VH-VL binders against q96p48r954to1139. Designs and how they scored, part 4

Target 1, 186 residues: q96p48r954to1139
Amino acid sequence: ASMGDTLSEQQLGDSDIPVIVYRCVDYITQCGLTSEGIYRKCGQTSKTQRLLESLRQDARSVHLKEGEQHVDDVSSALKRFLRDLPDGLFTRAQRLTWLEASEIEDEEEKVSRYRELLVRLPPVNRATVKALISHLYCVQCFSDTNQMNVHNLAIVFGPTLFQTDGQDYKAGRVVEDLINHYVVVF

## First folded at step 3 (VH-VL)

Design a07 (framework fv_felzartamab)
Fold by ESMFold2-Fast, scan of step 3:
Structure a07 (fold): chain C 186 residues (1-186), chain A 121 residues (1-121), chain B 107 residues (1-107)
Amino acid sequence: as target 1 above (186 residues)
Amino acid sequence: QVQLVESGGGLVQPGGSLRLSCAASGFTFSDYAMNWVRQAPGKGLEWVSGISGSGGSTYYADSVKGRFTISRDNSKNTLYLQMNSLRAEDTAVYYCARDYEDSSGYWFDYWGQGTLVTVSS
Amino acid sequence: DIELTQPPSVSVAPGQTARISCSGDNIGSKYVYWYQQKPGQAPVLVIYDDSDRPSGIPERFSGSNSGNTATLTISGTQAEDEADYYCQVWDSSSDYVFGGGTKLTVL
């Protein structure tokens, strides 16, 4: 099976991010911020896949409505979309550089390195990373209710965004750093 | 190690009801979507129903829609299948199965031993 | 909308190679999963993503998938491999689609 189109081949919205990402993030922001285990608990497979296929076919025509879709399915569709990008959200070419940046000991130097790496991403990828990390910052603000703190989100999104299976700790660290330093790096 | 143990099967009259349970252990139960798959005596496998990790999203095969209800209690690590208006055609071994996915697709990585449901007069 | 067809039975002598086919229109464009079911037991995943083995599955099990036919191959077949084998794909129109099953006899 195809892993889907690259980010540059997606339908783009007003914020220059894929409409798929916008639709899912907007829905979760409206309906899912207080859902326990959001992004950790998997959606129902058939509903998730059919939603993702509808979004891939024509995301602009897909309108997610409270009560018609479940947050489990929308959150899983977003994760699967991001995981399945052929070049990855952070790009295949820059993947190792991002992971190495997570090991910088000095916090100010690390943050400066992340800013530099963000500028090197293609515009759509950079805008999408910014939108996603902003959303995850919002999700963790409700961690008292949803039980998804920064570390929990990093465990989920590290492997998802960097497409890693064996050595996930560095990928998780990048996600955690970007959430913790959102105001400074973006 | 991952274990799934079904219970609740038995003999029931047509039109009757049964509730099946699947006790899960060895993994974080609420993180996974779960499924029921059945197998009529001497026949092949048929997917019956699936449920999301939180339990809020469910889906059913056309043959059981309106009669069966899938649910879960994550505090007890248990999956349920409430079966109403049972028919002779529902006679089967019912398996609890854990959903797994990657970029390639969806499959069942672990199955329980099954519980037999016999619907007869 | 895909239908998966398996031969009802396949027989092989001990130590020989068994091949079980799973046919479906353009199945090579999908990923195939294989389950082994011994009498009175639950199915066990033996191959995922066409050709990958789960931890604990013997190296003698392998898979391939191209065109209209996926194949499960068991090299040096052992008596303990006698079982029913089911192929499976996931399809957005039909969800989980299983083949009818193949009884492997080792004689």
Scores: ipSAE 0.659, ipTM 0.841, lowest interface PAE 1.2, mean pLDDT 89

Design a08 (framework fv_felzartamab)
Fold by ESMFold2-Fast, scan of step 3:
Structure a08 (fold): chain C 186 residues (1-186), chain A 121 residues (1-121), chain B 107 residues (1-107)
Amino acid sequence: as target 1 above (186 residues)
Amino acid sequence: QVQLVESGGGLVQPGGSLRLSCAASGFTFSDYAMNWVRQAPGKGLEWVSGISGSGGSTYYADSVKGRFTISRDNSKNTLYLQMNSLRAEDTAVYYCARDYSDSSGYWFDYWGQGTLVTVSS
Amino acid sequence: DIELTQPPSVSVAPGQTARISCSGDNIGSKYVYWYQQKPGQAPVLVIYDDSDRPSGIPERFSGSNSGNTATLTISGTQAEDEADYYCQVWDSSSDYVFGGGTKLTVL
């Protein structure tokens, strides 16, 4: 059994991304950018899942406030939301194509391939990838404090976004490439 | 290579206090949420308390709220459970259990061998 | 809210298939986990996310989850599979919910 809807079935906000993603990203941007191990250190499971279920029920009515939520729990809720998408953020149909693109030796050709693949994603998926990678770029800008550089984020989000066991290094490489080439890919 | 070793159990009188420890090795301790799960003699499993990787987020079963405090020292790779106002019904083997951080799940992938807490007069 | 019901005991002959049920309202909408506990030992996770096996767990262990019943299936049951088995889900009203446990006897 799956516990989530596809991205297109979510409540959408400004920029046509799920409100759940916006709420979590906004909170981490306000309260979590300097938190050591952000996205790596796991939340308390029950609080994380309660938060995620409230977001799934009515994300627009959920207001995350400093002191009421912990960054560990909010960051884990976002990861679980993305991991639990039935079709995945990059879609099951395109999963292997994205992973294969990470093996292109020529950087310019690789970047060009990623642009092509982004255009082929459903609009909501494409907008959500852009918003997420933009956020991760922001997180790594504080890596001297939070200890989450591009490589560390790729280790966490590769398996999360491509729904792997963490053994597939290509998934991490896709995430790393998108962060490193954010300006030219998006 | 993942190992969890509990200690601190023993015999205590009702109303007394006890502090349990769980020494972790073989993994990056601070990356994982940790839990205490107990089992009364001849009975099933009951979740007691959980803590986030940083230690900043904690949660308790209703049966122990206000009496037990979970904490961790990431520099020592150790999880703690401070138990106050102990009751006969707290008699159980107490396990520490690791919460698997890379799943969407709510499950415990590694458990310690447990430490027995007996509360009797 | 959710209560998980397991049969107290299940008996099976060596080499035969054992089936242990875990019943709960709309359990098929949740992820189910199964733990094996041998006498005097800590529980061991044998199935996660309804049907996935951790590394090191024999392939004779499998799981399913649909509607109101989740099932742990042990094919070609071995003597060393004798143990108590517990199902578990997470629920927003009750947090971690464990079944009452099933004693599997291999005779």
Scores: ipSAE 0.698, ipTM 0.854, lowest interface PAE 0.8, mean pLDDT 89

Design a09 (framework fv_felzartamab)
Fold by ESMFold2-Fast, scan of step 3:
Structure a09 (fold): chain C 186 residues (1-186), chain A 121 residues (1-121), chain B 107 residues (1-107)
Amino acid sequence: as target 1 above (186 residues)
Amino acid sequence: QVQLVESGGGLVQPGGSLRLSCAASGFTFSDYAMNWVRQAPGKGLEWVSGISGSGGSTYYADSVKGRFTISRDNSKNTLYLQMNSLRAEDTAVYYCARDYYDSSGYWFDYWGQGTLVTVSS
Amino acid sequence: DIELTQPPSVSVAPGQTARISCSGDNIGSKYVYWYQQKPGQAPVLVIYDDSDRPSGIPERFSGSNSGNTATLTISGTQAEDEADYYCQVWDRSSDYVFGGGTKLTVL
């Protein structure tokens, strides 16, 4: 069974992020910001997997067009890609440190700690986290229509990015903190 | 607890139509992709069709393309399968099945009890 | 284009180990799922991702998958395990592919 390639093994595009991430984020930004339940509502599984496999084979050759791909399938493909990373987006070596940072009570100290941890990430991981959180910040700006506020996005992406079973509330807190403090942290 | 209850099956003549329903409860229905899987009498399982959580993305087995339409009404927590141009080979128990959530998995974690469709003159 | 082959039937005595095979070209490169179906009932997922058990499935159920054969193993088989068992994979060419099923008889 395929566990997927690590983040550094992906085809990289502009700003050192995987082309898979760029393709999906760009499509959702163009077509999915007002879709109710974006990232929460799952795609059709066969279409999602076919898309993900095409992206894994040659992401640069995949062009997502409105009317040809549904936002449900693209958003699910992105989530599956991120969840399947063998080393994870935040790396296994630093995973527990990120989760522990979410427990810091003083907000200024917490933000400072997150900034320090971002610098310690490999360049591709750091750039990808920045791009993803920037995208999620954009998604929540349309929460009146799409019903996905910061907390809702944290519930979805916490388990996805930290590869938890959905029981670890700290994973969601990290995602929520990064979105809420995007301007200061990045 | 998760429950899926199918209805709408029955006896129809070749060329006829039927609409199957699957009533879902015990989970946030719109978050999950849903599927129809059928089983002919004394035979194995065959995947028929799938639909995304919002209902905007659908996919069909080659054997039913152009004849069957999958849809859902998230306000009623109900999945549908509109079956047209029915053939004797469509005779089967039809199950609705919930797709596993938010992973690279390709399995059905919960199934309904099934509803029998018999196509016979 | 993968085709999954299962033996039509397997018989074991109570307490004996039952082994149900699912053969397919290079199936070891895919994730395998196993469903149990009792007469007149809906299928129930008993193994996912080759070897993982859903909550509520007894420890006597285990799975393996390598090369061209996946295996569902039921140790200390009980009368209540009598059922039809289906393996399943996802394949790009065929989508959801199910094996033909194996009837497990516990005598």
Scores: ipSAE 0.677, ipTM 0.864, lowest interface PAE 1.1, mean pLDDT 90

Design a10 (framework fv_felzartamab)
Fold by ESMFold2-Fast, scan of step 3:
Structure a10 (fold): chain C 186 residues (1-186), chain A 121 residues (1-121), chain B 107 residues (1-107)
Amino acid sequence: as target 1 above (186 residues)
Amino acid sequence: QVQLVESGGGLVQPGGSLRLSCAASGFTFSDYAMNWVRQAPGKGLEWVSGISGSGGETYYADSVKGRFTISRDNSKNTLYLQMNSLRAEDTAVYYCARDYYDSSGYWFDYWGQGTLVTVSS
Amino acid sequence: DIELTQPPSVSVAPGQTARISCSGDNIGSKYVYWYQQKPGQAPVLVIYDDSDRPSGIPERFSGSNSGNTATLTISGTQAEDEADYYCQVWDKSSDYVFGGGTKLTVL
């Protein structure tokens, strides 16, 4: 029994996304945008696991404070939460369709297909994808300092969000496309 | 189809210099941090130096700091290691290794074949 | 600055389970990576993030990491698994740190 581990069973906050996602994204936006290797560097395993367990237990009561929580521990907790979703952020039912869409050569058709697929996602998943991609767009705006451009983020989040090993280039391309076309897709 | 090919190794006298090169293909070179890892004959692996994708940050093991300089030319997809003031203990096979940007952090997903550096008189 | 200690050698009979330890202060708070190196060849990643396998690595390879010890476990060991195995962590003060290596002999 993995009740309470699915995205739909999480505590929801503002914009109908899981509080775990909101807490982590908000902290990194405030404290981590200029941190070199953000999302690429890992936090300490035991601290990351302890933080994630606290967030899963009661995310609303978890207070992330600069100086008390390393940004790499928070970024690792977020990645692990997303990676470990039983149905995945993009859902198992739609996973292959998302990967296939990344191979569409015509840019206008590709963007249109992504918009169609977003609408077909459950509301919580759709809102969470939008919030995450918006955040990653902000992260790459500081790439001169943090060294994480769109492609670097795609390499990290492709396998994480589509639950693939690092050899599936299509997963990274979906993430890269969503970041590059954020304004027109969302 | 990621490929890393090292070159520039050879025999050099103590106090001498060598420059190693690593030609990369099959990926967007500027998007990955790159590293040099060495292995002395019959010994274990030792990390030597690393460089960020942009080249803006460089890192060195204490044993080579001040003597070795890592650099890259992203327009040529090539990584370099300038080795100065070479010592007998620098004798090793030098591997070029790609630093994987993945959810877990820093590890080497692809390695070159290595190039042998022998420091002997 | 962390230092990783591995036993210099481990011997098993074919089909038996091999366990290779990697000890370091509070290593359970780090992600551990394992590399296999056969004579005359470059290292190959066999485990990343403590326990995950890259595509193409047999299911018999598994990893764990807790407290002061990480372990690479090879179940049903095959002759082809005979190699040197290295653990590795990343640390902000030391960057990439490798263990001394363990020679696995499959009798």
Scores: ipSAE 0.000, ipTM 0.465, lowest interface PAE 14.3, mean pLDDT 85

Design a11 (framework fv_felzartamab)
Fold by ESMFold2-Fast, scan of step 3:
Structure a11 (fold): chain C 186 residues (1-186), chain A 121 residues (1-121), chain B 107 residues (1-107)
Amino acid sequence: as target 1 above (186 residues)
Amino acid sequence: QVQLVESGGGLVQPGGSLRLSCAASGFTFSDYAMNWVRQAPGKGLEWVSGISYSGGSTYYADSVKGRFTISRDNSKNTLYLQMNSLRAEDTAVYYCARDYYDSSGYWFDYWGQGTLVTVSS
Amino acid sequence: DIELTQPPSVSVAPGQTARISCSGDNIGSKYVYWYQQKPGQAPVLVIYDDSDRPSGIPERFSGSNSGNTATLTISGTQAEDEADYYCQVWDSSSDYVFGGGTKLTVL
């Protein structure tokens, strides 16, 4: 089947990010920060698929009242949405450059390169990356309870955001670097 | 600061056509879904049509589907409603309304003052 | 598939509490929004997400929603509250659905 619309074609709200991303992140922030294995555990395939289809048809019609959706179904829907973006969150044009930046040995130079690359992203992509990384920073703050530290989140989101096969270490390193340097990069 | 100003209403014969416009100011128009809501004289509110922030998705009430076309020009901060094959029952004040949302739902936070469309022979 | 039913009119004396109902099958599973419309004017949002007030709406306005009935409550009703009130929900099959409206008379 066809992939979904690019980020620039998504419905936006006041936060300048796709409403699907905002609503999923908000729900998980309210209900899922202490859920063990959040983002690592998968929701039920059929429930996740139906939720994602509803969000893609019109995110405004989906009811995410506290307790009505399992957090794992919501987190899985968000991951699938991000994974299925035709141009990816970091864009196809810049993907290799982001991955190469992760190999810079000097931390100060690496952080400076990430700042430069963020400025070059389309506005919606940049805002979405910032919102997502901010959320993941919050998730890892509860790692004693949810068991999802920075490394675990990087393993999950690296391949998802960069659309790479298997465990691509460079993709994971970009995600880990952005979370670890959140305060200075954003 | 948010303002929505409708124009284009008037008297038309049954079977005729009319195009409504809504000029938006005071906010980033391209970030919001927009809607048309109508009200027949002495009657209640009826949602007519909606459009996504980009114009890529459009929605219509069954009563107008196939006859009305909603569109927008984000470079001009303007929303449109092209009304074809007009009927007497389309007589109403037509409001432009901004779609708003949070994690819990969607509603109309700002409305224009409306423009009257009268379909009569 | 959802249809919202409101009483056509409600009458209260100044200072009394007005209660306007909005009935629909399983409406408690949806979020309800309330609009106030004065003669010759555009509607104004007075309640969103069942019970939340927009900035600038007096605290005398409150809302609730459970089971098959949502209610708009106006405590200590004032003459300026005289208006038509509409409830609204979002439904994936019907998009935005409005109730038929309730005329509140303060006299």
Scores: ipSAE 0.005, ipTM 0.466, lowest interface PAE 15.3, mean pLDDT 84

Design a12 (framework fv_felzartamab)
Fold by ESMFold2-Fast, scan of step 3:
Structure a12 (fold): chain C 186 residues (1-186), chain A 121 residues (1-121), chain B 107 residues (1-107)
Amino acid sequence: as target 1 above (186 residues)
Amino acid sequence: QVQLVESGGGLVQPGGSLRLSCAASGFTFSDYSMNWVRQAPGKGLEWVSGISGSGGNTYYADSVKGRFTISRDNSKNTLYLQMNSLRAEDTAVYYCARDYYDSSGYWFDYWGQGTLVTVSS
Amino acid sequence: DIELTQPPSVSVAPGQTARISCSGDNIGSKYVYWYQQKPGQAPVLVIYDDSDRPSGIPERFSGSNSGNTATLTISGTQAEDEADYYCQVWDSSSDYVFGGGTKLTVL
């Protein structure tokens, strides 16, 4: 059982990201891009827990098919997986440095700092951040329908990825900056 | 309030065909994945087939793949099981069962009364 | 593929505690569901998600699931509890998997 395992201990796909992340992102890309409130709305707690446990036990054998899984359960499972990583997606060692980078006033210097910090992440963490932010960039491209613009995604994923208890504007700003500067940063 | 009523069972010869129906009422049918579960006389429960709420995805037990087809008509609140190339081993009571909700349900909260299918020469 | 094994029969005197096991490799990592079936009737869900009871199911029914064994416990067993009991899990490779069933006799 991989429950509570770090990113490096997860089942990895050919793109060097956890299969759990790939399965959830792929499903939402296929079925959830136009779903109103995607990532903001919560799935049912018991269904989300059951799905996440199945993914943690053997993600490669889990088949997420259209109509069999509610998109909100899948999105909630992904958020819970990312939130509950023991070392966090951005790592505990680098957490504060990422948050402080969001306060750099000069945009070019800020973007340069984010590129530097990405290179310093472990390979699996870096690849996972890139895959996730790419996906969120895709989600916001459908914001006219799904109502999830960059700001809305940032308020959801800031606390999730940086494991904050309340409203931490710096965490949200990191997510917002990475989405807005996706082409330049990655 | 939730009711599932099966029909279409009967006696059929080996190699024959039958179409089972399940009429649903008391809930929004299209919100739920539906399943067929069978029970041979004096034996245990065996899952046969499942279909997503939209009808876009279907699933089958290895024992029935290629012979049985599950479908649904959400405008009529009805689930179907088309059974072809029937064998003596398909003799069973066939139950219509509702998956808890059309998202990661993994269990059956409501069952119909069942309809008996007997395959005999 | 996971296989669920149940004892074929369990006997208990009225008022005693009945325990029905459901064994499977690493079943504790899955959610277990229990169904009661009386002669000539459809199955009825009595336990979901290892230990939760649906509305209308008596408090004497409880469940647990750990390691390789899940257990359905009926405290103060009543004559009306005489039935066949089936455990069930969902498995990504096999979908819905049922145990072979246990006949509970209340003497």
Scores: ipSAE 0.006, ipTM 0.455, lowest interface PAE 14.6, mean pLDDT 84

Design a13 (framework fv_felzartamab)
Fold by ESMFold2-Fast, scan of step 3:
Structure a13 (fold): chain C 186 residues (1-186), chain A 121 residues (1-121), chain B 107 residues (1-107)
Amino acid sequence: as target 1 above (186 residues)
Amino acid sequence: QVQLVESGGGLVQPGGSLRLSCAASGFTFSDYAMNWVRQAPGKGLEWVSGISGSGGSTYYADSVKGRFTISRDNSKNTLYLQMNSLRAEDTAVYYCARDYYDSSGYWFDYWGQGTLVTVSS
Amino acid sequence: DIELTQPPSVSVAPGQTARISCSGDNIGSEYVYWYQQKPGQAPVLVIYDDSDRPSGIPERFSGSNSGNTATLTISGTQAEDEADYYCQVWDRSSDYVFGGGTKLTVL
């Protein structure tokens, strides 16, 4: 897949998510859950870009093996892939609705709204959100070792997934809510 | 090379107004959030206001909310701070700062040289 | 609504290690940034994301952040490192928060 392709135009693998996402998430799950600062620490820019380019060219041919790739290069490649999606992971059409849902005061109503919005996402986007949030839920389970609690992950992934300038607090809140309520919303 | 040049500072009476400008060059201005940070004589740094790259979101410190307005003109690569109802406490060097964002954090990677605002009778 | 506390001054001899603390409740869960400011000059970013250095910043500058304290460490301190140093966090509820600053004197 080339730069500029939407999520649905990506090469899909098992469980109907992009192979790029699967490769990166699988590697981090196997090798990176106890890595201090995972997703917060940046990989080397040139190595991250080269890895991302090879994944975009032919993700299936890219095999990430323990010891051959730095976990920070892989995590950075995943973040950049998600941030660079032309329509975004949550789609431009639904972006504001997701951000507005984060402001619902009643917790049960808010969780119900997130479930409704997930169903409205295109199938590939919905599956990818579920896979990513599930992975982030696992990452924070090791926060005593990796130092990445839910709040830290929200700071990283809010701007990444909603493609914001970083001063949009609602984006981080959506990510935080989805992780905190993972077992209920998915 | 990234350059940020502030202008518009000067002497103004309490209750008066000033408009500061920050001319940006050497980067794609609309891709970056921008901030104003001030420093009173002999004191530390205080964040004043921020604006997103698109200009769609603005943020203000409690001390200036309702009196200051941040804005930008991306076609001119220029950041502005309209300061109204100025007080003696607003006397400071005002810095324009580029807010670099990526998925891991938010910080000021480049600063202008600053422009002095003095509020006195 | 984090408040950042820095010592007002730190003194070291040339070649010694300087350590400047930045204390705040649960600051280890925030990202910390460090700026150097010399008299009459604009601040310069020396550390971002707790411990990363911008291109062009000497290797003697390093950072850490854990629990309630972030630390800027300057190993083999040189005369040109004499400056004011400020820590900063980005807080969702209070936006950008700076510490009060630390004057580093190289004796």
Scores: ipSAE 0.005, ipTM 0.460, lowest interface PAE 12.5, mean pLDDT 84

Design a15 (framework fv_felzartamab)
Fold by ESMFold2-Fast, scan of step 3:
Structure a15 (fold): chain C 186 residues (1-186), chain A 121 residues (1-121), chain B 107 residues (1-107)
Amino acid sequence: as target 1 above (186 residues)
Amino acid sequence: QVQLVESGGGLVQPGGSLRLSCAASGFTFSDYAMNWVRQAPGKGLEWVSSISGSGGSTYYADSVKGRFTISRDNSKNTLYLQMNSLRAEDTAVYYCARDYYDSSGYWFDYWGQGTLVTVSS
Amino acid sequence: DIELTQPPSVSVAPGQTARISCSGDNIGSKYVYWYQQKPGQAPVLVIYDDSDRPSGIPERFSGSNSGNTATLTISGTQAEDEADYYCQVWDSSSDYVFGGGTKLTVL
């Protein structure tokens, strides 16, 4: 796929998520769960860009091999892919509604609202959010070694997924809430 | 303008308790994580505790874990630190500090003037 | 867990360049922040994300971070730059970690 394609324009795998997301998540799950600072540390800019270009051209043919790709290059490629989505992962149309849901004071009401909003996402976006949050839940299960707890992942992924300028803390709250309530939300 | 004003400091005996407050103004308080950072007389800065914007996540330095409790009331734009089982080594100026929240990590962009806590017999 | 080491003091003449180091194992893989603290005052952020300046901080303040050492550089040092300087990183296992501080004397 070409640079700047929406999620609906991406190559989809068997689980109906972009192959780019599947390839990166699968590699990090196999090789990167115990890597210190996974997702916080940046890969090499040129290597990350080359990897992204190969994934965008033909993600199905890209075979990530242990020892040939640094986990930080793969994690950075995934973050850049998600950050650069023209419509965003949570969609431009629903962005503010997701951020507003993070401000609901009653925890049960807030979780219920997130479940409702997930159903209203386009199928590919919904499946991709589920896959990503599931992966991040897995990453934080290894926080004793990788040092990336729920709070740390929310700092990284909030601005990335909601394309914020860092002044909107609500984006991080959404990510933190989805990880913390993964079992009841998904 | 962003303002953070601490209060509640004072003299307390070892084993005693004290509650600090930090009144915030000039920004949407609930959008920011907040921190307490202390400085013993003539010593350096030491992070004490942090709390997320919603209040759902709290973190503590090992030296205060189990004795101090951080909390916030977003309806009043106020941050709190409940300090129990105080020790002489807790003597310090306590600063309220705002966390800058973004994808690269956390840092303190605004600080209050501090409130002095003295733990002495 | 990372420990940050700073020299306790640095002295420069007015107009000279001051360099304050902050050493930590693999600190180049982390973002470094620098705070200025004058006697009786709260700390003020002067550098964030290794090398960026907040609004209102003079251009003479700059930063770098590579390998095991981060450096705060103050070019054309002025008398009002006399203060204690603290480096800080954020680490996922220990949250906020401060260096011991460096007293900058502008004699």
Scores: ipSAE 0.005, ipTM 0.475, lowest interface PAE 13.8, mean pLDDT 85

